VHH binders against FYVE, RhoGEF and PH domain-containing protein 5 (Fgd5). Designs and how they scored, part 5

Target 1, 194 residues: FYVE, RhoGEF and PH domain-containing protein 5 (Fgd5), of Mus musculus (Mouse) (q80uz0r647to840)
Amino acid sequence: RALVIAQELLSSEKAYVQMLQHLSLDFHGAVLRALENVEQEGREPLAQEELRQGLRELPAICDLHQGILESLEQRLGDCGEGQPQVADIFLAREQEFEHHAAHILQFDRYLGLLAESCLLSPRLATTVREFEQSSQGGGQSMKHRMLRVVQRLFQYQVLLTDYLNNLCPDSAEYDNTQSALTLISKVTDRANES

## First folded at step 24 (VHH)

Design n3 (from l4 with E108D)
Fold by OpenDDE, fold request of step 25:
Structure n3 (fold): chain B 194 residues (1-194), chain A 123 residues (1-123)
Amino acid sequence: as target 1 above (194 residues)
Amino acid sequence: QLQLVETGGGLVKPGGSLRLSCVVSGFTFSRYWMAWVRQAPGKELEWVSSISPGGSHTYYEDSVKGRFTISTDNAKNTLYLQMSSLKPEDTAVYYCARESVYMRSEYDYFDHWGQGTQVTVSS
């Protein structure tokens, strides 16, 4: 049963990474190009820099989850019918989850800045709109898509809890999974510091 | 059986207020992000607001920020949307939706929703 949950974790990670890749590769690049034109016009350079810094978390978060996905694929591919080892995948990446903390803390601010910048730059507005309406954007609002990045950590809490409930309490994986849950909780709680 | 039932919709004048409720059954309410979405005539479905399982995190579409408030009562398995300063542009069918946890695709945002409740803002 633990294996089944781990497989669900893998499947969901694959889907999530696909979504995240569109944000980090397509949207991020397009927005940065559009912002270069805005900066050239001399409009609110500090606000734009703050926006750029906020959006910079997307590629980092994408890299994190690509690594998680690769590790999950490897671990589940190698374990056969045995007990998988997946908790350490998260524990080994504690520092990288700081990008999620930053994303959570700055979420409303940098998306607000994006919205304001769109009001000032028709080109940027068009860029964002075209992405939202494209197949890559899935027809969803950018803000909601960005929110899915926040929600992913909460999804981990659910998935890892289900995983934990199917592990032997006397196993090392059980202890490591508890540690992973604690790690994720610390990151999600960072939003309360804002 | 999983079920979401929206109530509280109606006809209001611009500047008015409504409180929508969504009663949930068939799953552990506190485990999921919940959301309100809406669809206006001739328009696409749009996200309105989301709330985390513990209620500590709330997020809003820009057009409703400062006017709408999402909340939950876990003891009652109920999701709420308090709407104030309503505008004609808010006219739509409002749906209560559960955010997906076990994502099956990159487009898997909502895995369940109700039948919706009509909100009409008109002078």
Scores: ipSAE 0.873, ipTM 0.936, lowest interface PAE 0.5, mean pLDDT 92
Fold by ESMFold2, last read:
Structure n3 (fold): chain B 194 residues (1-194), chain A 123 residues (1-123)
Amino acid sequence: as target 1 above (194 residues)
Amino acid sequence: QLQLVETGGGLVKPGGSLRLSCVVSGFTFSRYWMAWVRQAPGKELEWVSSISPGGSHTYYEDSVKGRFTISTDNAKNTLYLQMSSLKPEDTAVYYCARESVYMRSEYDYFDHWGQGTQVTVSS
């Protein structure tokens, strides 16, 4: 039961990293190039700088989750069976989660800035539309796709709660999973207060 | 048994208002992102709006922003969509959906759906 949920955590992390790679490598680059042209024409340096700053965090978020994915693959791929141990992967990155909390959880503000910038720049609006219609974008709203960056921390709460409920309560992994949930809940509580 | 049941659809004139409701059961409603998704006749599914767990943050597709309001009542396990200034292009079946947690691919956006409720905006 616990192993099945840990395997699902691995599978969903892989899917999340694939999404982040599309956003951080393809979309982010195209938008940054469009913003450089808008700065020459649009003359709104402050709003454009805020959007640029937010988008530059996408590669860092991708790197964090690539590290989580690699650790999950190591823990669940090498053994193949037995009692899973995955909670420490999150605990080992406590500082990184706390460091990224404000940036990860500010994406609703960055989504607003993107939409506003698209109204001011036909080039940027075209870039967003083209990515939404590409096979990498999957034909769905860019706003909804970007929102999924924020959703992952809430997804961890659900995944780790399900995992915890299937662990032996007197095991070290149970205690570690409670600690991981506390860490993640601290970050998501800040999001709900903002 | 996990279920999502939409109500509140109907026929309304352009400029009118409707309120959609989605009563959920079988899961802890306040722990999940919830959404409204619509499908107009002959068109693809279109994301309309999302709301965060606990209801503190809301997001809208650009064509409905300012006209539609998503909200929740956690005590009643109910998701709402208040629609105002309705246009003929808002005619669609509206679905309540839970956003995926157990993603099997990057395209796995919603894991549970209601049966839908028809909204028709016609003079």
Scores: ipSAE 0.595, ipTM 0.803, lowest interface PAE 1.4, mean pLDDT 81

Design n4 (from l4 with H57S)
Fold by OpenDDE, fold request of step 25:
Structure n4 (fold): chain B 194 residues (1-194), chain A 123 residues (1-123)
Amino acid sequence: as target 1 above (194 residues)
Amino acid sequence: QLQLVETGGGLVKPGGSLRLSCVVSGFTFSRYWMAWVRQAPGKELEWVSSISPGGSSTYYEDSVKGRFTISTDNAKNTLYLQMSSLKPEDTAVYYCARESVYMRSEYEYFDHWGQGTQVTVSS
């Protein structure tokens, strides 16, 4: 049963990373290019810098989850029908989850700045619109997609809790999973406080 | 047996208010992000608002920010959308949706929907 949940974790991570790659590679890159033109025009350089700093977390977050995905694939690939070990994948990356904290704290600010910048720059507005229209075809807004980055941590809470409930309480994996949940909760608490 | 049932839609004048409700059954309400989405005739599905598990954090699309308020009553397993200062462009079918936890695709944002409730804003 724990293995089944771990497999669900892996499957969801694959899907999430694919979504995240669009944000990190396509959207982030396109926006930065558009912002270069705005800077050249001398318009609100401080606001633009703040926006760039906010968006800077996307590549880092993408790298984090790509690493998680690779580790999950390896662990579950090596694991036959036995007890998987996945909790330490999260624990080993505690520092990297600070990027999520930053994303959460800056979410409203940098998205607000983006919206304002789009009002001032038709090129940027077009860039954002094209991304929203081309990437998923599902009519999902960029803002909602960015919110999915926040939501992923909450998804981990659900997934890891289900995982925990199917582990032997006397196992090391059980203890590690509890620690992982604590780690994730520290970050999600910031979301709840914002 | 997961079920989402929207109510509260109707015809209102511009500047008017409506309160939508969504009663949820078949799952632990407090574990999930919940959302409102809407679809106008001939337009794509549009995200409107989301609320975190427990209701501590709320998010809105820019067009409804300051006008709409999403909230939950966990004891009643009910999601709400308070709409104020309604505009004709708010006319749509509004759906209550559960945000996906077990993503099976990069395109899967929602895994369960209600039947929707019609909101019409017209003079």
Scores: ipSAE 0.888, ipTM 0.945, lowest interface PAE 0.5, mean pLDDT 92
Fold by ESMFold2, last read:
Structure n4 (fold): chain B 194 residues (1-194), chain A 123 residues (1-123)
Amino acid sequence: as target 1 above (194 residues)
Amino acid sequence: QLQLVETGGGLVKPGGSLRLSCVVSGFTFSRYWMAWVRQAPGKELEWVSSISPGGSSTYYEDSVKGRFTISTDNAKNTLYLQMSSLKPEDTAVYYCARESVYMRSEYEYFDHWGQGTQVTVSS
């Protein structure tokens, strides 16, 4: 029922934040170090700077979801036998989710920049391949890992729809969950159109 | 009751074409990201392509981009992979998969799988 689905939302958010931390701290840091060596050699510094700036969006997305995770942990850690109250966690962050859409719209461009930079820098290509083969990369292609960043909002749609279907329709939490779904759907609709 | 059933595999010459189909049942197909994943002999699983709910966005691993096309028919609950300009390196078992929603860990990328269909590209 609703509490079980809220607990699944929490556990999946933990998994998502772990993935974001690997991307924003481990991968991003390794790419930045590889790019510093390329700059010292004087090759294509403008294209490399654009890639660096695009990758900085990963830490911002990570910060957003760390906040969501903390709120879910507090809300569900204090929840007794009562009905869960989690929808407002998303509603409180409406502006942040709108900026998440902006990151998503640039996502394909940043993947292209990374691929082009790898063609121009065998050292960067080696760094990316080594991360993909590492245990932190989980054997998954970097492109698919980055796509998972985008997919979380679609996962919220599924999770929150299942949650909604288990709430009393006249409750405040039902109304708040409908509002959260509307908010998330606006973001995913923009991502699909571009 | 969840089922993912792949068909359309077979033996094909290099340069040839195949269309893989995956008929799904037991869930609302159009709510989920769907993917094709392959495993070559002796190799790890490799993500091939993904398609967004509703079918508007598609993504491909670089080695297949421009040669493979993922698509859906939501009325038939069917996922497709149109494969063209096939190479011996494309030889693998191809799996239809649903991208995870209820993740147990960051390492779980797909939560439901078909049994796979063999594609063999050889002279």
Scores: ipSAE 0.625, ipTM 0.823, lowest interface PAE 1.3, mean pLDDT 82
Fold by OpenDDE, last read:
Structure n4 (fold): chain B 194 residues (1-194), chain A 123 residues (1-123)
Amino acid sequence: as target 1 above (194 residues)
Amino acid sequence: QLQLVETGGGLVKPGGSLRLSCVVSGFTFSRYWMAWVRQAPGKELEWVSSISPGGSSTYYEDSVKGRFTISTDNAKNTLYLQMSSLKPEDTAVYYCARESVYMRSEYEYFDHWGQGTQVTVSS
């Protein structure tokens, strides 16, 4: 049933948003604070700015998915046992998915900058290490956690495809879901080109 | 049933090379992110490398970047990890893992993995 898949989408979105919040709120905030100290030390100001710009996508992405989650909750709460409408949730946010594109394109660069900065700043290194060792993320490396942001789009491809396969082909939701998949694919293709 | 079977581990000297293989069955291999993870004695499980569906994009932890290469053969449903310039710190049990699509929790990175293969780098 399409509804079952939609529910799986919702449940996975909840989990993802929680993970993302750790990146956006805890990690991002901690790193920015640490970077302020690095900047005060006069170390590689241009590189630091570039790093900050790269990391700025995290809050934006978090906002995107928070919105998706809220919309999914609303839609699935309203439909009861009927056919849910979830595809438009993605379509309405096409522009916001550009943050994912930016994240993908800058992934290696800003993570490289982060690594370099950690070599120069013990405080930053400690901040990153503490985040990695924290229970917030299951002990996975920061890089892998950041990669999960990229991977989420691919997860959407799987989830929405499964959803599509359970929809009536003559339905508006079917067409919209195809459109949503196209939208997601445009972003994931950038990952493949990088 | 989903199954991942790792092979190729062994004892190697520092600077040596090994190629790990993971044969996957029970799911469409090319639809999922696949990963290698490792666990050294007394250490936590750590991510080593991931490859995107279809194998177009690869990612590595910094400690193995430039030395390890992850790849896939979709026709054989096999994931590979070519390891070169091996170091003693690479000693661990290596696991092939499927990255989670249906996340049940914020901490679920992998939903399936094999029994692992031992890699020992020692002089």
Scores: ipSAE 0.889, ipTM 0.945, lowest interface PAE 0.5, mean pLDDT 92
Fold by ESMFold2, last read:
Structure n4 (fold): chain B 194 residues (1-194), chain A 123 residues (1-123)
Amino acid sequence: as target 1 above (194 residues)
Amino acid sequence: QLQLVETGGGLVKPGGSLRLSCVVSGFTFSRYWMAWVRQAPGKELEWVSSISPGGSSTYYEDSVKGRFTISTDNAKNTLYLQMSSLKPEDTAVYYCARESVYMRSEYEYFDHWGQGTQVTVSS
């Protein structure tokens, strides 16, 4: 059932955007404030400089997915009982996905920079620990939460494959979904090369 | 039916090694992120390690990095955790888990779990 899977795509995108907002507004802001202590000013370590730069990419990722969510809400929130049409939402953002591919490929480096920066700044380490403790239960660490930023494209592969398998092969939506999967798979294949 | 079955837990001395296995069925194993999660006595669940679909990328919680190795054998639908240099603080129930795809909130991290296997590190 294509409509059910499209609704799952919408629901999971809402959850993903909520996570991105938490990271890009709450965590990112707290980290930047912890790093900006002028009283003990000196040239900061290279790892902290690179971490500051890398964290600024979170708002850009959040903006992309807020746009995807808005489009999904328009297509599925008020759409009647007809066949869903969502694949073009991804195709219309092909350039944006390509520009953001580098952020996903650099994710291991950003996680390493965070760990190194925490070793160099007790204030930052305390901020990260407090943020981790503010989260609800389950297997949640800051590293794992940040990893889920990368996992979304892999989740799209699963969701869109299931969606495709429930579309009429003769439909334009089937063809568009195949194209969207190809677009997403190019990025994940680079990141998951064996 | 979707199923995850862990084996390989037991009692070991500090500095020892164990290998945990998780055999999965009922889903295409290679399409999903898989993880090991542990719960020490009286503590909250703690993410230990994750592995990407296809097995190329691995991630570890800092306290186990360099001591634990996550891996997969896709032909056998099996997830592994090789543990070495074990410490008393590694004592926990270890769960094999599939990372969520169909989620309703940012707090729904895993959608399927094994029964867990006990690992005890004691002198």
Scores: ipSAE 0.650, ipTM 0.838, lowest interface PAE 1.2, mean pLDDT 81
Fold by OpenDDE, fold request of step 25:
Structure n4 (fold): chain B 194 residues (1-194), chain A 123 residues (1-123)
Amino acid sequence: as target 1 above (194 residues)
Amino acid sequence: QLQLVETGGGLVKPGGSLRLSCVVSGFTFSRYWMAWVRQAPGKELEWVSSISPGGSSTYYEDSVKGRFTISTDNAKNTLYLQMSSLKPEDTAVYYCARESVYMRSEYEYFDHWGQGTQVTVSS
């Protein structure tokens, strides 16, 4: 049963990474290009820089989850019918989860800046609109898609908890999974404080 | 069986208020992100608001920010949407939705929702 849950984790990670790639590669790139044009027009350079900084977390977060996905694929491919080892995938990347913390803390600010910038720049507004209308987004707003990045950590809490409940309590994986949950909880707690 | 049942919709004048309720059954309410979404005639499904597990964090679409309030009562397994300063553009069927944990696709944001409740804002 633990293996089944791990497989669900892998499946969900694949889907999430696909969504995240669209944010990181298409949206992020398009917005940055649009912002460069706005800067050339001499409009609100400080606000734009802050927005750029906030958006820079997306590629980093994407890299994190691509790594997680690759590791999950490898671990689950190698375990056969045995007990999978997946908890250490998260533990090894503790520092990288700080990008999520940054995303959470800056969420309202950078999205607010983006909205304001769209009011000032028709080009940027069009860029955001086109992204939102793209078939890859399932019709969801940019803000909701960005929120999904926050939500992924909470998804890990659910998935890893279910995983934990199906592990042998005397196993190393059990202890590591508890540690992973603690790590994720530290980040999600920051979301709750915001 | 997972069930979400929305209530509280109706006809209201611009500037009026409504409170929507969603009673959830068949799963642990406090473990999931919950959302309100709406669909107007001829338009796509639109995200309105989300609330984190336990209700500590709330998020809103820009068009409803400051006017709508999402909340939960975990003891009652109920999700709420308090709507104020309603506008004609708020006219839609409102759905209570559970946000997906087990994403099967990059397009799967919600895995369960109710039948919806009609909200009509008209003079």
Scores: ipSAE 0.899, ipTM 0.953, lowest interface PAE 0.5, mean pLDDT 92

